# Ledger of designs, part 61: VHH binders against q96fz2

Target 1, 269 residues: q96fz2
Amino acid sequence: CGRTSCHLPRDVLTRACAYQDRRGQQRLPEWRDPDKYCPSYNKSPQSNSPVLLSRLHFEKDADSSERIIAPMRWGLVPSWFKESDPSKLQFNTTNCRSDTVMEKRSFKVPLGKGRRCVVLADGFYEWQRCQGTNQRQPYFIYFPQIKTEKSGSIGAADSPENWEKVWDNWRLLTMAGIFDCWEPPEGGDVLYSYTIITVDSCKGLSDIHHRMPAILDGEEAVSKWLDFGEVSTQEALKLIHPTENITFHAVSSVVNNSRNNTPECLAPV

## First folded at step 5 (VHH)

Design u28 (framework vhh_8pnl_2)
Fold by ESMFold2-Fast, scan of step 5:
Structure u28 (fold): chain B 269 residues (1-269), chain A 120 residues (1-120)
Amino acid sequence: as target 1 above (269 residues)
Amino acid sequence: QGQLVESGGGLVQPGGSLRLSCADAGFTFSDYDMAWYRQAPGKERELVARIYSGGSTNYADFVKGRFTISRDNAKSTLYLQMNSLKPEDTAMYYCAKGWTLSYGSPFDYWGQGTRVTVSA
């Protein structure tokens, strides 16, 4: 997973993340650095994306089931990185393979600190290789959505009112991530950055791509992944597996250029 | 949990050296990021040096080249070697411990502090 859509306005995104803490209290996640949230239909590595993480990461005595939402850089910069410019990192940390996560220092160390997060997106994009050509067919991949008589497919939202209503009730894709905190050697603001854990594709996606993000399907899985105060690394890793609860449709080549940031990027063709 | 106990403070002349120690009575020292902060009379607390659980270090500009932060995980002890001390370094020095950096406060556990006075 190397491209996502996360375009919801901050208030809509926040409401889409409503949850219950361990006490059963209904909550909205509390924002950290909300001004760094940059909505886009076409997010690439090195851009910021919103993630959920446990409040316990910021307050020692906090209820570990309470959630913070914060924008983080896509592309994990390990806390031990010694260069002054994170773009000089010699290896790609956009994704982290589930089968080697405990073998690689860049991921094992933050996991040991409980630095698990849930990466939020409208959905993600993958490019299918086409037989007999060098062309690839892009697809937008997302959770099955609630269907109503008025809210049709994305392609049916051709009026401003209909388009708005589709997103008001959109079920966000929730991907398992690992984050780390890096402080520049010469001082300055702490950089929070994340990687998306990847697994083998499910049967339904195997014709599009051989890998998929580790999707946390449902509130129970999301809660357990985030709750590093009550759920050990070993138990949390049991949540990392393919899911068949996913849908997709082909999109136009407009999405290929990461500078294109319009609804056309995810519209069905 | 864990009690942080600082030691090594005292009176020293300008140009002198001191080594501060912070002992952690807890059992998870190696999993935590550690830091030294200081607070001069009438001023706010400020970060002096930070050492991550992995061993990487970060220093405030005003102590770079003069102070060295280090840790001994086997002894659950944090150190601050202070060289070329200046009158401006006079402050209460606090040991801090935390699991992660935060936008508000990077550390959740604090010691009582140890006083460092640099004067003739």
Scores: ipSAE 0.000, ipTM 0.147, lowest interface PAE 15.9, mean pLDDT 83

Design u29 (framework vhh_8pnl_2)
Fold by ESMFold2-Fast, scan of step 5:
Structure u29 (fold): chain B 269 residues (1-269), chain A 120 residues (1-120)
Amino acid sequence: as target 1 above (269 residues)
Amino acid sequence: QGQLVESGGGLVQPGGSLRLSCADAGFTFSDYDMAWYRQAPGKERELVARIYSGGSTNYADFVKGRFTISRDNAKSTLYLQMNSLKPEDTAMYYCAKGFTLSYGSPFDYWGQGTRVTVSA
């Protein structure tokens, strides 16, 4: 997973993240650095994306089930990185393989600190390799969505009017991430950055790509992944596996250029 | 969770030096950000110096150039080298560990403190 869409305006995104804390109290996540949130239909590594993380990361004695939402840089910069330019890191910190996460220093250290986050997106893009051609077919991959005006889920065959209305009640994709914080050697603001954990593709996606992000399907999984105060690293890692509850449709090659940031990037072809 | 134990405090004359140590009896020292705070009688606790798990450091303006914070992950020990001590440095000094993600965030664990007195 190397490209996502996260285009919702801040207020709509915040409402889409409504949740219940451990006590059953209804809440919206509290924003940090909201001005750094940049909506886009076409997010690439090194750009900022919104993530959820436990309030306990910021406040001693906070309820670990309460959530903060913050923009973080996609592409984890380890806390131990000693050079001044984080762009020197390889793009393999964009994703973290589930099978080697406890073996790689860049990931095992922040994971040991409980630095788990949930990466938010409308969905993600993958490019299908096609035999006998230099062209790849892009697909937009997302949770099944409920139609507001009709029985059933939104689909590729639905009218453009239905796609325009779907964003009011969109179910955001929730991907398991690990974050770290890096202080520039020369001083300045602490950089918060994340990686997306990846797993083998589920059966439904195997014809598109051999890997997929570790998707946390439902509030129980999301809550357990975030709650580093109550859920150990070992227990949290049991949530990391392929998910079948996913859908997709083919999209235009417009999405190929990360500078293109229009609804056409995710519209069905 | 580990017990933080400070040592190295004492009485010293102005211009003297002291080296404070903080031993973490826990199992995860290298994963935490560490700090030294101090509190003089009748005043609030204030940050003296911080060292991130990655080794970067921050200092309060009033100690910059005089104090040096360092850590030894193999020994699970935090240090504060204090040079050119002034009467104004007289305080109880506390070791703290935690996960600092933003400026001003509180630390999760504290030691009992070690007393530093600077007087003639």
Scores: ipSAE 0.000, ipTM 0.136, lowest interface PAE 16.9, mean pLDDT 83

Design u3 (framework vhh_8pnl_2)
Fold by ESMFold2-Fast, scan of step 5:
Structure u3 (fold): chain B 269 residues (1-269), chain A 120 residues (1-120)
Amino acid sequence: as target 1 above (269 residues)
Amino acid sequence: QGQLVESGGGLVQPGGSLRLSCADAGFTFSDYWMAWYRQAPGKERELVARIYSGGSTNYADFVKGRFTISRDNAKSTLYLQMNSLKPEDTAMYYCAKGYTLSYGSPFDYWGQGTRVTVSA
């Protein structure tokens, strides 16, 4: 997983993340550093993306079932990294393989500290290798969405009005992530950065790409992944597996250039 | 408009065969996955077979070895060859094209359906 869309305005994104705490109380996640959230149809590694994490990471004695939403850098910078520029990190931490997560120090250490997060996106992009050419076909991959009267009976691609209305009740993609906190040696603000855990692709995605992000399907899975105060690392890792509850459509090559940031990036072709 | 039109349904005796067709009047047929779904009275709509733009196929276990899905991109037509039909195959059969693995996406296009009845 190397490219996502997360374009909803901050207030809409916040409401899309409504949840119940352990006491059954309806809540919205509280923002940290909301100014750093930049909506985009085309988010690349090293950009900031919103993640959910437990309030207990920031407040001693907080209920671990309460959630914070915060922008974090995509590309985990380990807490032990001693150089002054995080872009100098010698290895790629955009994704973390599920099969080696407990073997790699960069991921095992923050996981042992309970630094689990849920990475939010409208969906993600993958590029299918085409036979007989070096051209790759991009696809936008996302949760199945509930049909509404506003969307109409004919697909969104048939009508600009229907396309505009697809976001009314959009179910955000919820991907399992690990984050870490890095303190610059020269001083400055603590950097929060994350990696997306990846698994083997499900049958439905196997023709597009051999890997997929570990998707947390539903509030039970999301709450257990986030709740590091009550759910051990061993129990949380049982949530990491492929899912078939996913859908996709082909998109134009406009998405290939990460500088392009328009609805055309995810529009069906 | 990308309207889908199914044909080929009818009454057939057990063990018989039918070939369903779905004509797509829209352009870009080759860019979409195509599928056949069915719905028997009192039951939920279920996937029978799917064919992706690249030609890969998926089949429900209950039709595997008996049904064959195929597409002709030049004719913008989807087919379902149904062999060794059983009374349990009696249903309304729907053609779909689109972008979701689940029914009800705003990106999906559906036909009106064609009725298949398997009875003596």
Scores: ipSAE 0.000, ipTM 0.147, lowest interface PAE 16.3, mean pLDDT 82

Design u30 (framework vhh_8pnl_2)
Fold by ESMFold2-Fast, scan of step 5:
Order: C-alpha cells, then sequence, then structure tokens
Structure u30 (fold): chain B 269 residues (1-269), chain A 120 residues (1-120)
C-alpha cells in the first residue's frame, strides 16, 4: 500500500470516527495539529494523513481507551535517525511487513513503546498488471458501504450523481500502523511519522496485488490495537492478518499521477 | 521521592573529568528516551545531551567533543562522561526520562539532581 484517498472535510472525518470509550461513553476523537490535515483523493508517501492513537501517548493519567486524531507523515522516520533531513532516509518505511516487524529495529523499537496507530483513509489504490502488456489497471479498494435504500455497495454501475451522496455515511478504512517520534538534531518541532503494516493479500485481492494493508475490521479490533495501556504487543499482533471484508472497482489512469487530486481519481470507470 | 536518582557530581578543577550516573527504579527503562539537563544559578534548565531508546545521541553545541552520553538497559542506568570540564559547566545536573523530551510532555520524569562545581 503506497497510495490512498482521504478527502473528507475535517468535521465529516471527525464524525466518521465517533467511538465508545471503555466506560461506554460516546466520544469524538480530539484533534492535534488540525491545520496539518490536507484532504486529498490521492495521498502518496511523505504526505500527512490522519491517524488515531491513544490519548495516553500525550497525557500522563489519560484513559488509554480515549482517542486522539492527528496528522502524521507517511513514511516512518525512526527516533534514532541522525540526519537533519528526513527525506534522506536510505530505506523505504512506507510499509512494514507483518512477518518481520519484530526483527526490524525501525519498527520493533516504536512497537515496544506502544506506538500503535490506526491509519484512516476513504480507501487505498493498487495497480493490477495486465497480462502480456506493460499497462497497469488501477483499482480503488475500500470497506463495503451499506445503503438500505439501494442494495449493495457503490460501484461502476452507480451514476455519478448518486456517488457524491455516499460520503455522508462513508465507513472509513482503518489500517494498522506503527508510528515514531523524531526530534530534529538542530531543534524544532518533533516529527510524528507512521508506517502501514502489510500482510499477504486475501483471495478477493490476489488477482490485483500480492500484498494488502493489515485492515482492522470493526471497533473491537480498532480499540485493542490502539489501547497500548491494556493490550500487550503480543496480543495486539494477533489482530494483524488478511481480511476478505473488502470491495473494489476499477478507476481511470488519472490517479496514476499523485499530483491529480480530483473526484475522478476514485470514480468508477 | 522520585524513581530517578542521580549521582557522581562533585568539585573538580578546570580540565578535569566526572562521570554522572542516573539509576531508574522503574520497569520500562529501555522503552524511554533519556536525557541530561543542567541548571546554573540564575539560569533556566538547558538540554546537555539526549540518548534515544534506539541508541542514537544528540548533544548541545557547548559540550560536543567533551561529553559522552550512554545507557545500560540491563542495569536501567544512564551515564554522562564529562571531560575537559570548564567553569561554565558548573550547574545542577538533572536526569530526565520521557517519550518526547523536547515537547514538554507530561510523561517526562525528573530526578532531584546532582551538583557539579568546576573551580580552582
Amino acid sequence: as target 1 above (269 residues)
Amino acid sequence: QGQLVESGGGLVQPGGSLRLSCADAGFTFSDYDMAWYRQAPGKERELVARIYSGGSTNYADFVKGRFTISRDNAKSTLYLQMNSLKPEDTAMYYCAKGYVLSYGSPFDYWGQGTRVTVSA
């Protein structure tokens, strides 16, 4: 996973993240650095994306089940990184393989500190290789969206007019992430950055791509991944596996260029 | 009484050396970033050296080449080796433990300090 859509306005995104704390109280996540949130249909590595994390990371006595939402840089910069420019990191930390997460220092150390986050997106993009050609077909991949007035999820058969209304009650994709905090050697603001954990693709996605993000399907999985105060690393890692609860549709080549940021990027072709 | 306990301070002549230690009685030492701060009379606390949980280090310009910060995770102990000491290094030295030391996180924990005096 190297491209996502996260285009909802901040207020709509916040409401889409409504949750219950440990005591059963309904809450909205509290924002940190909301000014850094930039909605986009076409987010690439090094851009900022919203993530959920436990309030306990920021407040000493906070309930670990309470959530903060914060923009973080996509592409984990390890706390030990010594250069002054994060873009000079010599290895790609956009994704973290589930099978080696406990073996790689860049991921094992922040994971040991409880630095688990949930990466939010409308969905993600993957490019399918067409047999016998160098052409690739992009797909937008997302949770099934339920509309009782109409049967099924949105897709290529739906009209563009109806497509725009689905965002009011869109179920955001929730991907397991690990974050770290990097302090610039010459001073300045601490950089928060994340990686998306990846697993083998499910059967439904195997014809599109061989890997997929580790998707946390439902509030129980999301809450356990975030709650580093009560859920150990060993228990949290049991949540990391492929899921079949996803859908997709083909999109136009407009999405190929990460500078294109329009609804056409995810519209069914 | 706090869980961070500094030791090793004392009186030394200019050009001398001292080694400071900070013992953490807690259970998660290896998970935290650690730092040494100092406060001279009439001045605010300033960062001297920081060591991240992964082992990388960062130093204030005024101590580069003279001081070395290190940690022993098995002993839950932080060290500061101070060489070529100058009168301007005279201060109370504090050990700090935290996740984000530069941001003023409420998770930062402080010891009571150990006094270093550099004079003839």
Scores: ipSAE 0.000, ipTM 0.116, lowest interface PAE 18.2, mean pLDDT 83

Design u31 (framework vhh_8pnl_2)
Fold by ESMFold2-Fast, scan of step 5:
Structure u31 (fold): chain B 269 residues (1-269), chain A 120 residues (1-120)
Amino acid sequence: as target 1 above (269 residues)
Amino acid sequence: QGQLVESGGGLVQPGGSLRLSCADAGFTFSDYDMAWYRQAPGKERELVARIYSGGSTNYADFVKGRFTISRDNAKSTLYLQMNSLKPEDTAMYYCAKGYILSYGSPFDYWGQGTRVTVSA
């Protein structure tokens, strides 16, 4: 996973993240740095994306089931990184393979500290290789969505006007992530950055791409991944596996250029 | 710690207003989360309001709608605007500074406090 869409206005995004804490209390996640949230139809590594994480990361003795929402940089910068410019990190930390997460120092250390997060998106993009050519077909991949007219899930055949109507009730994609924090050696704001854990593709996506993000399907999985105060690393890693509860449609090549940030990026072709 | 200095406290009648300030002599004010706590005579110190480095805020239920926390990073100053003051708001008010991802106390630095008295 190397490209996502997360375009919802902050208030719509916040409502889409409504949840219940351990006591069954209905809540909205508390924002940290809300002004740093930058909605886009075409988010690439090094840009900021909204992430859910446990309140316990910010307050000792906080209820670990309560959630914070914060923008974080996509591309994990390890806390041990010694140079002044994080863009000079010599290895790619956009994704973290589930099968080697406990072997890689950059991921094992923050995971051991309970730095688990849920990366939010409208959906993600993947490029299918076409037989006999270097051209690739982009696809937008997302959770099945329910139409407000009770017509069932949104389909690829639906008009662009119907797609615009679904955003108020859109089910956000919830991807398992690991984050870390890095202090610039010469001063400045502490950098929070994340990586998306990846798994082998499910049967439904195998013809598009061989890997997929580790998707946390439903509130129980999301709650357990976030709750590092009650759920051990070992137990949390059991949530990391492919899912079949996913849908997709082909999109225009306008999405190929990460500078293009328009609804056309995710519209069905 | 001696780097946080509160001011603006005083005597005010019920229904009145006060604006508290907290000046930070440190050089990394913008990187830290800041809070106002208070301690009434004979009571424990309690959180009043919190403001994160990015500007988002959190308030105790007993002050919601009456108090507003804000910060000025250029001046390295934290503020608490207190409106519709009640006798039960009488307390010593403390400024606190901390890096929230630290698992120590949520706030690592404290000021000396400024006294607020609400009475006729």
Scores: ipSAE 0.000, ipTM 0.118, lowest interface PAE 18.3, mean pLDDT 83

Design u32 (framework vhh_8pnl_2)
Fold by ESMFold2-Fast, scan of step 5:
Structure u32 (fold): chain B 269 residues (1-269), chain A 120 residues (1-120)
Amino acid sequence: as target 1 above (269 residues)
Amino acid sequence: QGQLVESGGGLVQPGGSLRLSCADAGFTFSDYDMAWYRQAPGKERELVARIYSGGSTNYADFVKGRFTISRDNAKSTLYLQMNSLKPEDTAMYYCAKGYRLSYGSPFDYWGQGTRVTVSA
């Protein structure tokens, strides 16, 4: 997964992340660094994306089932990185393969510290290779959405007002991530950065791409992945597998250029 | 956190009016979408009216022009003004609170209901 859409305004995004804590109390996640959130239809590595993580990472006695939402840099910078410029990191940490996550120190160490997060997106993009040509067809891939009489569909949106209906009650894609905290050796603000765990693609997606993000389908999976106070690394990793509960449609080549940030990026062709 | 407590139900004759209230004992009422649902004996629960945190409203076709939903964020109270009541409006009326209000949503809070009976 190398390109996503996460365009919802902060208030809409926050409501879409409503959840229940261990005691069954309804909550909204509390924001950390909300000013770093930059909504976009076309997010690439090195940009910030919102993630959910346990409140216990920030408060010693917090209930580990309570959630914080924070923007983090896409592309994990390990805590042990010793150079002053994180862009100089030699390793590509945009994604982390599930089959080697416990073999790679960059991922194994933060995972052992319980640094699990849920990466939020409207959906993600993949480029299908066309046989016998260098051309690629982009697809927007997302959770099946609940259809109601008043809700819009992406294919039916023909005005800004109709686009607002599409995003009303949109079910956000929830991807399993690992994050780390890096302190600049010369001083400065702590950098929070994440990687998306990847698995082999499901049968439904295999004709588009051979890999997919590890999607946490439903609140039980999301809660267990986040709750590092009660759920061990070994138990959490059992949640990492392909899902068939996914849908997609072809999109315009407009999305190919990461500078393009308009609804056209995810509109059906 | 908080309980939803409905009040204002009762027995009225056809053409009469009732005003239902739903008090939220919790804090953060203004952050939630609120709705009124109803359930007649032997029937499924159905949406009557919804009011979003921003104040916009949505009504079922069978109550449009007769019922008005409103909220008072300072008092943490939801209202349903019911006019021109018909025998088919007879039901238990439930207050619901949530961010993604639907009958099956795990994030919805529900009151215990208030009974409305419309009969001659």
Scores: ipSAE 0.000, ipTM 0.165, lowest interface PAE 16.8, mean pLDDT 84

Design u33 (framework vhh_8pnl_2)
Fold by ESMFold2-Fast, scan of step 5:
Structure u33 (fold): chain B 269 residues (1-269), chain A 120 residues (1-120)
Amino acid sequence: as target 1 above (269 residues)
Amino acid sequence: QGQLVESGGGLVQPGGSLRLSCADAGFTFSDYDMAWYRQAPGKERELVARIYSGGSTNYADFVKGRFTISRDNAKSTLYLQMNSLKPEDTAMYYCAKGYYLSYGSPFDYWGQGTRVTVSA
């Protein structure tokens, strides 16, 4: 996973993340640094994306089941990184393989500190290899959505106009992430950055790409991944596996250029 | 004209079991997220259990391990299996139906409720 869409306005995104705390109380996540959130249909590594994480990471006495939503840099910068410019990190930390997460120091250390987050997106993009050419077919991949309206038109779900109508009730993709906190050696603001854990693709996605993000399907999985105060690293890692509860459609090549940020990026072709 | 009709409530002794049912007379039951709420006399209505259209479930801490929510899409019916009942479970139980409950969306439909009384 190297490209996502996360275009919802802040208020719509916040409502889409409504949740129940440990005591059964309905809540909305509280924002940190909301001014750093930049909605986009075409988010690439090094840009900021919204993540959910436990309130306990920021407040010593907080209930670990309460959630904060915060923009973080995509591309984990380890806390031990010594250079002044994080863009000079020699290793690609956009994704973290589930099978080696406990073997790599960059991921094992923050994971041991409970630095688990849920990466939010409308969905993600993958590029399918086309036989006999160097061109690739992009696909937008997302949770199955509940239909709010029934259309008599064949292919109504493929219409860009009908697609746009569902954003108010869109179910966000919730991907398992690990984050870390890096303090510049010469002083400056703490950088929060994350990586997306990846697994082998499910049967439904195997013809598009061989890997997929570790998707947390449903509120119980999301809450257990976030709750580092009550759920150990060992127990949380049991949530990391492929899922078949996913759908997709082909999109146009406009998404290929990360500078393109329009609804056409995810509209069915 | 309630489309949701609850049944299965009654009087039971502590430690007993009850199974609540909620029948949806409408179409497209499988597309909806469903929930059970309860309201005790003099208290606010509180969430007991939720089941999403995809099958994922969420429970209030006070019922975890004792209650099980399930659905039968072919019969358009929602269930709540209640075991190890306590006097504190005494309440009117309501069935609710809505789209995208995980998004904080309000419920589209509510049933009239079924009464559960747990006493010696």
Scores: ipSAE 0.000, ipTM 0.105, lowest interface PAE 19.7, mean pLDDT 83

Design u34 (framework vhh_8pnl_2)
Fold by ESMFold2-Fast, scan of step 5:
Structure u34 (fold): chain B 269 residues (1-269), chain A 120 residues (1-120)
Amino acid sequence: as target 1 above (269 residues)
Amino acid sequence: QGQLVESGGGLVQPGGSLRLSCADAGFTFSDYDMAWYRQAPGKERELVARIYSGGSTNYADFVKGRFTISRDNAKSTLYLQMNSLKPEDTAMYYCAKGYHLSYGSPFDYWGQGTRVTVSA
């Protein structure tokens, strides 16, 4: 996973992340650095994306089941990185393979520190190789959405009014991530950055691409992945596997250029 | 829990020096952020100096230029070099080991402390 859509306005995104803490209290995640959130239909590595993480990462005595939402840089910069410019990292840390996560220092160290996060998106994009051409067919891949007469669906949207209703009750894609904190060697603000864990593609996606993000399907999985105060690394890693609970549709080549940031990027064509 | 052991405290005159050590008998010392805290009689425990797993350091304003924190990952040992000691530095000094460095970072492991007294 190298491209996502995360375009919801902050208030809509926040409501889409409503949850219950371990005491059963209804909550919305509390924002950190909300001004760094930049909605886009076409998010690439090195841009910021919103992630959920445990409040305990920021407050020593916090309930580990309470959630913060914070923008983080896509592309994990390890805490041990010694150069002053994180863009000069020689390794691609956009994704982290599930089968080698405990073998690679860049990932095993933050994972050992409980630095698990849930990466939020409307969905992600993948490019299918087509026979007889070097052109690839892009697809937008997302959770199945609850269809009502009130909310509509992307495939059924044929007017601006219908488009607006599609997003009101959108179920956000929740991907398992690992984050780290990097301190610039010459001083400055701590950089929070993340990687998306990847797994083998499910049967439903195998014709589009051979890999997929590790998707946390449902609130139980999301809660266990985030709760590093109660759920060990070993137990959390049991949540990392392919899911069949996914849908997709073909989109136009408009999405190919990461500079294009319009609803056309995810419209069915 | 009982894996951190501080040593090197003692009685010194103002202007003197001491080097505190904290030995970690546990695992993965090099992966953790380490810190020195102190608690003076009748006061709350306060951060003195922190050294992150990546090697960067932070100091409380009241010790900048006088104290130096360092670590030896091969020996799993944390140090605090204290120079130009003042009576106000009199406290119990505690070693702390934590697994992340953001504000409010929990230090899950604490030593039992070593006493530093600065008096004529």
Scores: ipSAE 0.000, ipTM 0.111, lowest interface PAE 19.8, mean pLDDT 83

Design u35 (framework vhh_8pnl_2)
Fold by ESMFold2-Fast, scan of step 5:
Structure u35 (fold): chain B 269 residues (1-269), chain A 120 residues (1-120)
Amino acid sequence: as target 1 above (269 residues)
Amino acid sequence: QGQLVESGGGLVQPGGSLRLSCADAGFTFSDYDMAWYRQAPGKERELVARIYSGGSTNYADFVKGRFTISRDNAKSTLYLQMNSLKPEDTAMYYCAKGYLLSYGSPFDYWGQGTRVTVSA
């Protein structure tokens, strides 16, 4: 997984992340650094994306089931990294393979600290290799969306309010991530960065790409992955597996260039 | 899936007529709202006409009384009948399919466009 869409305005994104804490109270996640959130149809590694993580990471004695939403850099910079410039990191930490996550120091150490997060997106992009040509076909991949009788259709009348209706009920893709905190050796702000855990592709996606992100399907899986105060690393890793609960459609090659940030990136062809 | 193909564009003199068609090769055409947009060079795309899944229509002020949008659900085809064409109607005309016809929606489909030139 190397490219995502996360274009929702901050208020819509926040409402899409409504959840229930351990006490059964309905809540919205609390933002950290909300001004660093940059909506985009075409998010690439090294850009910031919103993630959910437990409030307990920031507040001693907080309820570990309560959630913070924060923008983090895509591409994990390990806490032990000694160079002054994160771009000098010599290995790619955009993704973390599930089968070797406990063998790699860069991922094993933050996992041991409970640094699990849920990476939010409208969906992600993958490029299908076509036999006989050098061309690749991009696809937008996302959760099946709940449909009503009119499925976001405005019927007989058009209004600005109805224009945004489909996104108001959009089910965000929730991917399992690992984050770390890096303090620049020469001083400066702490950098929060993440990697997306990857698994073997499910049967439904195998014709598009051989790998997929580890998707946490449903609030129970999301809650257990985030709750490092109650769920051990060993138990949390049992949530990491392929899912068949996914859908997709082909998109324009406009998405190929990560500098293109237009709705055309996820529109079906 | 749901690839849209526009046709029927061309060169006409002021006062002439053209009929644009948009064929949907996909499925569920009858469930979607359909629209025609246009874009002149260097300008943003603007809505020309919309037809909802239920059959109701909406038109931009600059085409009211001159253009008629219609759909044939059995043929999965959208039409735009353009009468009394003016030089300012010169543009690429795009077919759109979606629930809200909102940019950025995964349900929005766009064709490649068909060119309409109104000139003597």
Scores: ipSAE 0.000, ipTM 0.083, lowest interface PAE 23.0, mean pLDDT 82

